# Ledger of designs, part 8: VH-VL binders against Laminin subunit gamma-1 (lamc1)

Target 1, 169 residues: Laminin subunit gamma-1 (lamc1), of Danio rerio (Zebrafish) (Brachydanio rerio) (q1lvf0r505to673)
Amino acid sequence: RDDEGWKGKQRDDSSVPVQWSPSSGEISLISEDYFPIYFVAPDKFLHNQLLSYGQNLTLNFRIQRHDARLSAEDVVLEGSGLRVAVPLIAQGNSYPGEETQTFVFRLHDTTDYPWRPTIKHADFQKLLYNLTSIMIRGTYSAQSAGYLDNVSLVTARRGPGTPARWVEK

## First folded at step 26 (VH-VL)

Design z2 (from q2 with light chain S52D)
Fold by OpenDDE, fold request of step 27:
Structure z2 (fold): chain C 169 residues (1-169), chain A 118 residues (1-118), chain B 107 residues (1-107)
Amino acid sequence: as target 1 above (169 residues)
Amino acid sequence: QVQLQESGPGLVKPSETLSLTCTVSGFSLTEYYVHWIRQPPGKGLEWIGYIYHSGSTNYNPSLKSRVTISKDTSKNQVSLKLSSVTAADTAVYYCARLYEYWGYFDYWGQGTTVTVSS
Amino acid sequence: DIVMTQSPDSLAVSLGERATINCKSSQSVSDEVAWYQQKPGQPPKLLINDADTRFTGVPDRFSGSGYGTDFTLTISSLQAEDVAVYYCQQYYKRPHTFGQGTKLEIK
């Protein structure tokens, strides 16, 4: 299942247990205060994800309460020593609410997609080639849960190509 | 009008416990957090900690073993206790307001000076 | 802990001139940085939040910028009442940490 293997993490690197509902398939996190807790993607989403360049990261997400404070780092990608992030409302997505919504993020470095900080085209591909972390912010208010489901990282079909000159770290 | 006011003894002996109270008005402790921050003479600011709405606490690791923060919502008060004080704990102690949704301090008390001396 | 390092430690600027204070974090803190002004005998006062958002009631001459590890507080035209110590603060993760402060004086 897509939700299997997901972990919870705070910005101080402390681990937080993820709650899972077998009936709904949702995983959830809840925070006591204003600091965010992130869903951490399992290994199947990581490593060489170069074929996901230009493709979409999609997820279903809802929050317990409509009150939310968004941040510049609601969705975070890390790889090859690089880190980029976007707010949840980036790329035309709506504010999260109590009803489940589908959020879509295109993995592209173009100026039309405001991944921050801005990095070079080659570096964005390098990041995906050695993707070490995908984090999705789960909590947006104190004492309120966030619910994640149906996360998908779309990959393009691999055709004949030239081997990459960078290696995984 | 938003107000925070620190109160407590200005002099504490070494090894004793520093005890301060922050009395707030003009806002609810259910919507805002009250944090403690201190400033040694001529130096910068050091965050001490705060208390969650649930009553749980969050302290600076550098002071965690000696710090206790509590609250009395009926009195609009948040208290700070710092045990086993030394001269290094001499400082102006502030309580400051932090809104539930952000991490910066928009209102501060005037501060109270605490001197650790024998 | 995230270390916030300000530069310079002290700054003298002529009235009406631009004052620039820098703050560098030991790791990326996104845009979760605040700036405070502290005058002698007074508590800090919030000037900027979220790196570039001027707090309510703060004069237009104050502005903030930056993302990641490098942040800047700018006073476009220094006024006499701006003499103070300025602090940056990160609220990216616990514990909250402040810069060591920058003393701004009139040249």
Scores: ipSAE 0.852, ipTM 0.922, lowest interface PAE 0.6, mean pLDDT 93
Fold by ESMFold2, fold request of step 27:
Structure z2 (fold): chain C 169 residues (1-169), chain A 118 residues (1-118), chain B 107 residues (1-107)
Amino acid sequence: as target 1 above (169 residues)
Amino acid sequence: QVQLQESGPGLVKPSETLSLTCTVSGFSLTEYYVHWIRQPPGKGLEWIGYIYHSGSTNYNPSLKSRVTISKDTSKNQVSLKLSSVTAADTAVYYCARLYEYWGYFDYWGQGTTVTVSS
Amino acid sequence: DIVMTQSPDSLAVSLGERATINCKSSQSVSDEVAWYQQKPGQPPKLLINDADTRFTGVPDRFSGSGYGTDFTLTISSLQAEDVAVYYCQQYYKRPHTFGQGTKLEIK
């Protein structure tokens, strides 16, 4: 398939073409300038994703150039009128390079590098209950490219015990 | 040593075209972006725009219809043209180097004053 | 365009005392704010990037803070050479925009 429903956007909502590589299976964004361009996730990652609370968002990513310019908002989640973000290296992830690396982000407000702004457990659950946007920054410098693959949103199985674990504040 | 120097006519008549040149040294225009920024007398700073390595441009929407920025990498020059000038275009014009694609400016020229008057 | 509004427009501070300059953006700019110092007859000089990071060669008495819409530049112990106009700048979205400036004076 082409981009599998992924879109490219800048912070002002202007659209940017997403490229597809049939040989590598990656999607990519190519930068003309230094302003960030984001991969925007398709519907299958959105809406009620409450079962992913406390679980991982996982992705494979590499850049064309080894000198990435990280920001406070490299991975962005929006839902229920709430918005949180982290740098790409949050939660122990390594700096991106020219070789594909796996990046892991726990969907929980209590982590080694918390999502910003800090929100309560209940609000993080509300965000995931009506998830309206997942944005993964693709470009980290001028005239460069970022390559994304294998995006996975892990879901928890429905547990047999008390539901208090996933609703605890 | 990084240096930027603006040059051009200090006086321009209304409705004519303002034309300035920024000459750079100590760095390459193939590695760094140079932006134009202006400051009207006694007022704040207004970003004008820049030209990408590809030759495409990015301009302040307030000026976009009147501005042309170009560069000559072999002469270490970035040029600004602003057409159909009025008294509101009277300002000190600066060229400034973008710090490693971060969005802020580490080196500025001394500035050149352009007055629009008959 | 994102409007950057500084306060106060001017202030006077005694030597050795603390000066505080505020900058508010019309919408969130995360931490993507820079501060500049401009002395009379000179171009601006970069002081702070990323809201709170001193640029190389900037004295320790200059510090910045903020995230989102509210940003502060602080000079902890004012020196005579700090007389200038100070500008904030956002680089979160196009176009780059600057605050209107804050004039800092002694006494």
Scores: ipSAE 0.599, ipTM 0.837, lowest interface PAE 1.9, mean pLDDT 88
Fold by OpenDDE, look of step 26:
Structure z2 (fold): chain C 169 residues (1-169), chain A 118 residues (1-118), chain B 107 residues (1-107)
Amino acid sequence: as target 1 above (169 residues)
Amino acid sequence: QVQLQESGPGLVKPSETLSLTCTVSGFSLTEYYVHWIRQPPGKGLEWIGYIYHSGSTNYNPSLKSRVTISKDTSKNQVSLKLSSVTAADTAVYYCARLYEYWGYFDYWGQGTTVTVSS
Amino acid sequence: DIVMTQSPDSLAVSLGERATINCKSSQSVSDEVAWYQQKPGQPPKLLINDADTRFTGVPDRFSGSGYGTDFTLTISSLQAEDVAVYYCQQYYKRPHTFGQGTKLEIK
């Protein structure tokens, strides 16, 4: 389950305890003010995630209130000294609400709603190859909680053929 | 109409405590935050701090030890106290509105000048 | 603290010409930057929020751009009433910090 290993973090790098609900299986964060708190993914999502290039990061998420302010950095990826981010509504996702929704993010440098800042495909692959952080914004309003569940990072399966090598352009 | 108005003594002696009040109208302190910001003569803007809806406070670390912000919701007032003032605290003091989803200040008071002098 | 550095400190532009003010942050602040206009004896007035969004009532000649560490306020055609000091501000994290200001005058 997603209850183990997840941490909370503010933009000033201060740690925030993640709450866990045994009944729902959700983890939650709450902020006292308008500054966001992020869920920080555990180690099992990190390291060499090159095979996730072109695949999806999926998560179930809801907020306590139906009104929320989104940011350019609602989902953040870091690796190989690179950082890219998207709003939660990127790539066709809807606004978060009180009901649990599934959010889907394609881990690719070229999308309809691209990761920012824009980086080359080779750099995106480098980022995934040495993925050091996945952060998901948990709070979108003051004194209001966000709830996260069922986070999944899809990886490509190796075919019977010769492994493809990623090429820098 | 949204309105913020600062009030308080324009002159404070060194080592004394500066006390200001911001009276607001046209909006609720339960929906918006009121921040204090100051501007020394001929200089830029310095954020001082604000008070949460819960009553907790957040201050600029540079002033934290000397600043106290409080509020009286029933009077639509937010207060600022700055202790142990020096000439460096001479400034125009503003209160400004910030919506809980924002981080910028959409409405400001006219400001009140506070001079620290013996 | 995040340091916001504006450039230039002062700028003189002819009426009808383009004015450009830059703001650089000491670290990435995403798009969480606001721009203010301040005239003598008045409080700052919000012009731009979220780096590129004009606030209500702000003339179309004002525009903002940027992401990360480099931001720009542009006045496409300077008007006489635009003479003022302009400030950038980040609200990415506390404490809120402002640029040192840019004084814009008519040439």
Scores: ipSAE 0.746, ipTM 0.898, lowest interface PAE 0.8, mean pLDDT 93
Fold by OpenDDE, last read:
Structure z2 (fold): chain C 169 residues (1-169), chain A 118 residues (1-118), chain B 107 residues (1-107)
Amino acid sequence: as target 1 above (169 residues)
Amino acid sequence: QVQLQESGPGLVKPSETLSLTCTVSGFSLTEYYVHWIRQPPGKGLEWIGYIYHSGSTNYNPSLKSRVTISKDTSKNQVSLKLSSVTAADTAVYYCARLYEYWGYFDYWGQGTTVTVSS
Amino acid sequence: DIVMTQSPDSLAVSLGERATINCKSSQSVSDEVAWYQQKPGQPPKLLINDADTRFTGVPDRFSGSGYGTDFTLTISSLQAEDVAVYYCQQYYKRPHTFGQGTKLEIK
């Protein structure tokens, strides 16, 4: 195992090195201040992920400090010119802490803690069909690290019928 | 109670360096950031920059080449230097508090007027 | 830089009436927007943070709303002491940027 191609970036699109721990298998990011740094998913999670609609994105995550300020954009999906995001505590997830927790996010627009901004079902599918980015916020406080591991995007089997063809224009 | 107070010369000659100090009380510089923000007469607000807890700095790109921010934690002071000043740098200069989990400024100094003139 | 554009530049509202100030960002800033009130000779005073959260001590007649690129500050019933210039500010990314300000007066 290694960093598996995960990268780090800030909201200004500047790149940040991701650290990999051979002992724990975790990748980590640390910020000098209050602005977030994100883990950027490698290519294997991207492109046509239409079959992930209604399925779960799961990840193991912990923070170095016990305190954290969450945001509306802790998990971000981009595709087909669309962008949706949720706080880490969305969909029944608990607040992050010093102990590793599993976070689960269902990839559809019908949740108790919905993806924002709200988009149509068809648009969510378009987003997944041309998924260009998955970003997971790594840092939640200054001078403290976040640790990510075991990210999984569940895909369903293709069923019978004619699949919808969503394309970028 | 939380207090921030700007101090320094109110008059600076063109091409010289503007130097201001923000003295804070009622909170720790290890938990809060102090930012500098200025406001030209009759105009809006312009963010200048701040200093990290580590001592590193972050400045507005528009001013980066001329700005230096430093701090003396033992004196509860954050300093601003702006070099090569022109009339365009005439403004009320504020220091403002920002908690390490925030991006907004909850407490401000009263501001100090700095005029650039010969 | 993210540009914050307020509208209108100036507004006159009768006492007791609703005042509405808009702020538009050049790109999405999520809910990371603050609103400030500035009276003559005074520093800005924080009113709203995180787009819709009223800061401590702020009267309940002040409210904020919005997400993404369009934000609104509302004063439900204008009071005499509300005469001021109001600014929106984004803290989504550096550098922090402010709207140009909206001057609110009594009609």
Scores: ipSAE 0.845, ipTM 0.923, lowest interface PAE 0.6, mean pLDDT 94

Design z2 (from q2 with light chain S52D)
Fold by ESMFold2, last read:
Structure z2 (fold): chain C 169 residues (1-169), chain A 118 residues (1-118), chain B 107 residues (1-107)
Amino acid sequence: as target 1 above (169 residues)
Amino acid sequence: QVQLQESGPGLVKPSETLSLTCTVSGFSLTEYYVHWIRQPPGKGLEWIGYIYHSGSTNYNPSLKSRVTISKDTSKNQVSLKLSSVTAADTAVYYCARLYEYWGYFDYWGQGTTVTVSS
Amino acid sequence: DIVMTQSPDSLAVSLGERATINCKSSQSVSDEVAWYQQKPGQPPKLLINDADTRFTGVPDRFSGSGYGTDFTLTISSLQAEDVAVYYCQQYYKRPHTFGQGTKLEIK
């Protein structure tokens, strides 16, 4: 019974209700419009996330329809006055479909799998040190829905052989 | 062959309602959105709005209080009504087809000129 | 509303020469810009989508570029039939907005 603090937002800053499914444990966004609606992450994913530098942002996602219209800004990070984004299929991810699949985004400034715009190592670290927004695009067509689950930020290892983890939905 | 054609009165008196119809062929209104866009004489293009497949609407905030867009899918028609018109509403009015929900328009009607004059 | 500002307002170019039209948005619109050609007495015709992708049936001499706030339409070798007004359009957020137009003439 809980959207766990996730909000829905359009690019014009208007709020859109996030729906929660108790049977599937997913949150969803539903759109009549072709303009994107984003899942906006709650506070517990934000602030000092420097330990995730070079690690992965991971999420489970599916769409209601197979006709996704991707953009350059399907996953967006903001922090320390900086902003970077990638399309959903960046870094070797497959096109979304009607079956849930895992999407993985490395939080690093390398040019081969770029967050755009390209920023320096130090700036990517500053972004994660004061992370103010994570937005994950939920809708990819008109009269369509997107379903999000299992969002996590992987953290660097803290001790020999045992990783420390922080996982939120 | 995809076609859009605007029709309606070319002259409308101030304070009255401008009423236009866009008749489409070569595609289905159940699969494509059709938008209204206008162009005042010697000026650029202004987006007016459209109607969703559900029957809800999306209008330019600048015109929202005066605009009504409707459609009849079985007649292949999309209608525009603009109430309380003034001389500032004099323009060429176009209907245009949205390209597969991408946000740009691949087919336009020829346009119909509406003059608001007493 | 995102303001799309084109430059120049008017441009005269000799046949066979390169013409360049600029469009600047008041805020980032990613690559979500389209370009249209409007010849006298005709409706607009789609030329470019996604800032740089030529729409089907558009001659190779038309090309687009840009990302963020700065966009360019280029005609590599001007033909007589290219006399028109050209408009950029953003579709990043609503309402859709168009540039004021650039009138292209033959010198």
Scores: ipSAE 0.590, ipTM 0.840, lowest interface PAE 2.0, mean pLDDT 88
Fold by OpenDDE, fold request of step 27:
Structure z2 (fold): chain C 169 residues (1-169), chain A 118 residues (1-118), chain B 107 residues (1-107)
Amino acid sequence: as target 1 above (169 residues)
Amino acid sequence: QVQLQESGPGLVKPSETLSLTCTVSGFSLTEYYVHWIRQPPGKGLEWIGYIYHSGSTNYNPSLKSRVTISKDTSKNQVSLKLSSVTAADTAVYYCARLYEYWGYFDYWGQGTTVTVSS
Amino acid sequence: DIVMTQSPDSLAVSLGERATINCKSSQSVSDEVAWYQQKPGQPPKLLINDADTRFTGVPDRFSGSGYGTDFTLTISSLQAEDVAVYYCQQYYKRPHTFGQGTKLEIK
């Protein structure tokens, strides 16, 4: 096991290397200041993820410090020219802490804490059909690390089928 | 009480270096950032840059080649140097506080006017 | 750089009436927008942070709203002391950028 192709990225599109810990298996990022650095998911999580609609994105995450500055864009999905995001505490998740905890995000357009901005049902599926980016905010305070592990995108077990007419190829 | 105060020469000749100092009180430079922001006469606000807790700096790309920001934590001071000044650098210069968990400026100095003239 | 564009550039409103100032960003900045009030000869004062959160000590008549690219500062009932120039600012990414300002006067 290694960093599995995970990358680090800032909002200005600059790249930041992730650190991998052989002992814990975690990958980590640390920010110099108040701007966030994101973990960028590798290719295996991307492309046609329509079968993940209604399923969960799960991840184990912890922060070095107790205090965290959350944002509206702690978890970000991009695809088909669309972008949606949620805070880390969305959908009933707890605040991050020093102990590893599991965060769960349902990939559905109708949730208790919906993805923002609100988009049409068909567009949410379109986004997943051409998923180009999954970003998970790694840093929540200056000069403090965030640690990510065990990221999973659940997919329905289905065989090849005929695409729905609303899905653009 | 949180306070920031800018100080330095109010007049600088073209091609010379503008030097200002921000003296702070009521908070620690280890917990807060001090940014420099300027405002030309009758115009809007332009962010200049700031210094990290580590001592590294971050500047507006439009001014990066001419700007140097430093700090003396023991004196509660943050300094700004702007080289090769022209009339376009005439402005009120502010230092402002920013908490490390935020991106907005909650406290500002009164500002100091710097005029570039022969 | 993210460009913040305010509208209108100037606004005249009668005392007691609603004043509305808009700010549009060149790209989405989520809710990471602040509003400032600047009176002549004074530095800017923080009014709103995180698009809709009133800063400590700011009167209730001031409110902010918006997400993504369109933001609004509202003064529900204009007071004489509200005459000033107002600025929006994004802190979504570097460099920090401000709107060009909106001059608010009494009609």
Scores: ipSAE 0.848, ipTM 0.923, lowest interface PAE 0.6, mean pLDDT 94
Fold by ESMFold2, last read:
Structure z2 (fold): chain C 169 residues (1-169), chain A 118 residues (1-118), chain B 107 residues (1-107)
Amino acid sequence: as target 1 above (169 residues)
Amino acid sequence: QVQLQESGPGLVKPSETLSLTCTVSGFSLTEYYVHWIRQPPGKGLEWIGYIYHSGSTNYNPSLKSRVTISKDTSKNQVSLKLSSVTAADTAVYYCARLYEYWGYFDYWGQGTTVTVSS
Amino acid sequence: DIVMTQSPDSLAVSLGERATINCKSSQSVSDEVAWYQQKPGQPPKLLINDADTRFTGVPDRFSGSGYGTDFTLTISSLQAEDVAVYYCQQYYKRPHTFGQGTKLEIK
């Protein structure tokens, strides 16, 4: 089993099993009802990620069915007591479908990057300095599944920090 | 034409089981969730629960020990049973359709009044 | 459970004037709030979803706003048929919860 430490969680903090597919190398969440279930990133993506400010969080994602129900909080970042979120289609990303797509989220607070609520430059940097949670919504309808792969947190190349990457070997 | 209609006894004795049926038309219970919601006299709305397509249930914690919701998709019916009733269970009981899995209710039945009295 | 608290409990507004009803959640619910109108002797009727989106067939005088914990329903020009009790509902996390209601009357 190689879920790489990813966990599944609902908004009420209840745990949901993350499924692993050896053949596809994807992790998945399967919904029983219509409330969102999130992939919760492991520690290697967290803590001091200030060098990712202005850089990209990227991921490969697909859904079992085309009928996605997006929300204001499909990708959520928490750190230093601050919290921001975006819809999955924010920043020019397409609606998810049955084919795997790459989604890109720039970690920046300018008006071109619609993280909500709007926070100051310094606060976004403070959030990334002590990043405590990255949640990626996996389920978008009842009795449906979402599939996640190749999560990457890009860093500026001047830091001593270890890039957080999806590992499949 | 979407319709929901609640039916059942209007008067139930204390300690007995309240049994209600919601009959739906114009949509399929294989595609939509129907929830039970009640309104005590002169009070606001209280969510009771619903049954998933899988047959598992989700109930308001305040009622879960006494409530059973079931469905019969071939008869277009969703049933509510509430055991060991007291006067506090006197209310108008509604069934309501969830709008396309978004979390809010676009169609409601007219409601059925249940009075718990000796 | 997320508590939804409405204010005021009762409101009297002159015909043709603006009515404003507030709803506050005990924790953030993003924009996942709906508003319902319940006229005497009738079931609730959906007015607003996603805090600010008017549901199909709802008159333009009804509008909603808010994000996070503070939400507002506004009736821009009160009509006689708007006498009702109004409820907010969160659907951010289970269980679904409703505000206690705001009774709207003509002054």
Scores: ipSAE 0.636, ipTM 0.848, lowest interface PAE 1.7, mean pLDDT 88
Fold by OpenDDE, last read:
Structure z2 (fold): chain C 169 residues (1-169), chain A 118 residues (1-118), chain B 107 residues (1-107)
Amino acid sequence: as target 1 above (169 residues)
Amino acid sequence: QVQLQESGPGLVKPSETLSLTCTVSGFSLTEYYVHWIRQPPGKGLEWIGYIYHSGSTNYNPSLKSRVTISKDTSKNQVSLKLSSVTAADTAVYYCARLYEYWGYFDYWGQGTTVTVSS
Amino acid sequence: DIVMTQSPDSLAVSLGERATINCKSSQSVSDEVAWYQQKPGQPPKLLINDADTRFTGVPDRFSGSGYGTDFTLTISSLQAEDVAVYYCQQYYKRPHTFGQGTKLEIK
């Protein structure tokens, strides 16, 4: 089940239970007001994700209402003491709507809607090497739910060789 | 045409309850939030709290135990009650509008001065 | 709570000159910062939202910048009517908090 391990979190670090829809398989969050509640990715998405550098984070997402106020932190990555984020419309993605859309985020800096704050490429890799959090904004309006499904973090195949030691575990 | 106007007694005795009303016009309380913010004389701004569309409330933790915010949508009014007032609660009290998708205050009332004194 | 610290506390700038006010947050607030202007006896007036977006009706000489923890309000050419106290505010998370204010005067 896709909701396995997913949690809800507010910016004040308070926990919010994620709801699961048996009919659609989606997980959902709803906020009382304009402050966002985030889906927090489970452990299987975290830790050493260096091989995801340059690869895509994909997710299916929809909102209950048609209106949405996006933020600079709709998708947030944390690791190695670093934090980067993008709006949901980053990298050519469309505004969320009532219909499920697939959102795609490449895990490297780009010139168009880059991850913010801007960090060095090496630091981005460091972040992924010790990835501690992936948060996806679930709510975009008051008393309206957001629905998440089919989150995927693509990893490159590791070729033969000795693991690099440039990043401390 | 957006207007917010605070009203209530300008003088409150210590230990009593401060009661203010914000009357709004030019917008709907179903689309906008009305927040209360105060400013002690010569000092900065302190956010007090607001009421959700559902009727639930959210208050500044520093004032939570003494604050009650309510609304009457049919009258376009949002009310503030602050109990057990002291001299520290002397301030200009503002109500301000916040769009349901925003986090900033685009329109403010003129403010009403409340003095806590014996 | 997120602490918003402005600098300087007071600023005197000559007419026509650039005025710069800084605001630092105790933690990252993304771009969710607003700037207000408050003149004596008046309520605050919104100038900038989302760190760098000028609110409707605000003169072009006002601009905002910043992301994360460091934010700046700039008045490119100070006018007499710009004498006021300016406040930054974060709306990243509850409770909403304001900077202590910067008093801007004409030199």
Scores: ipSAE 0.863, ipTM 0.926, lowest interface PAE 0.6, mean pLDDT 94

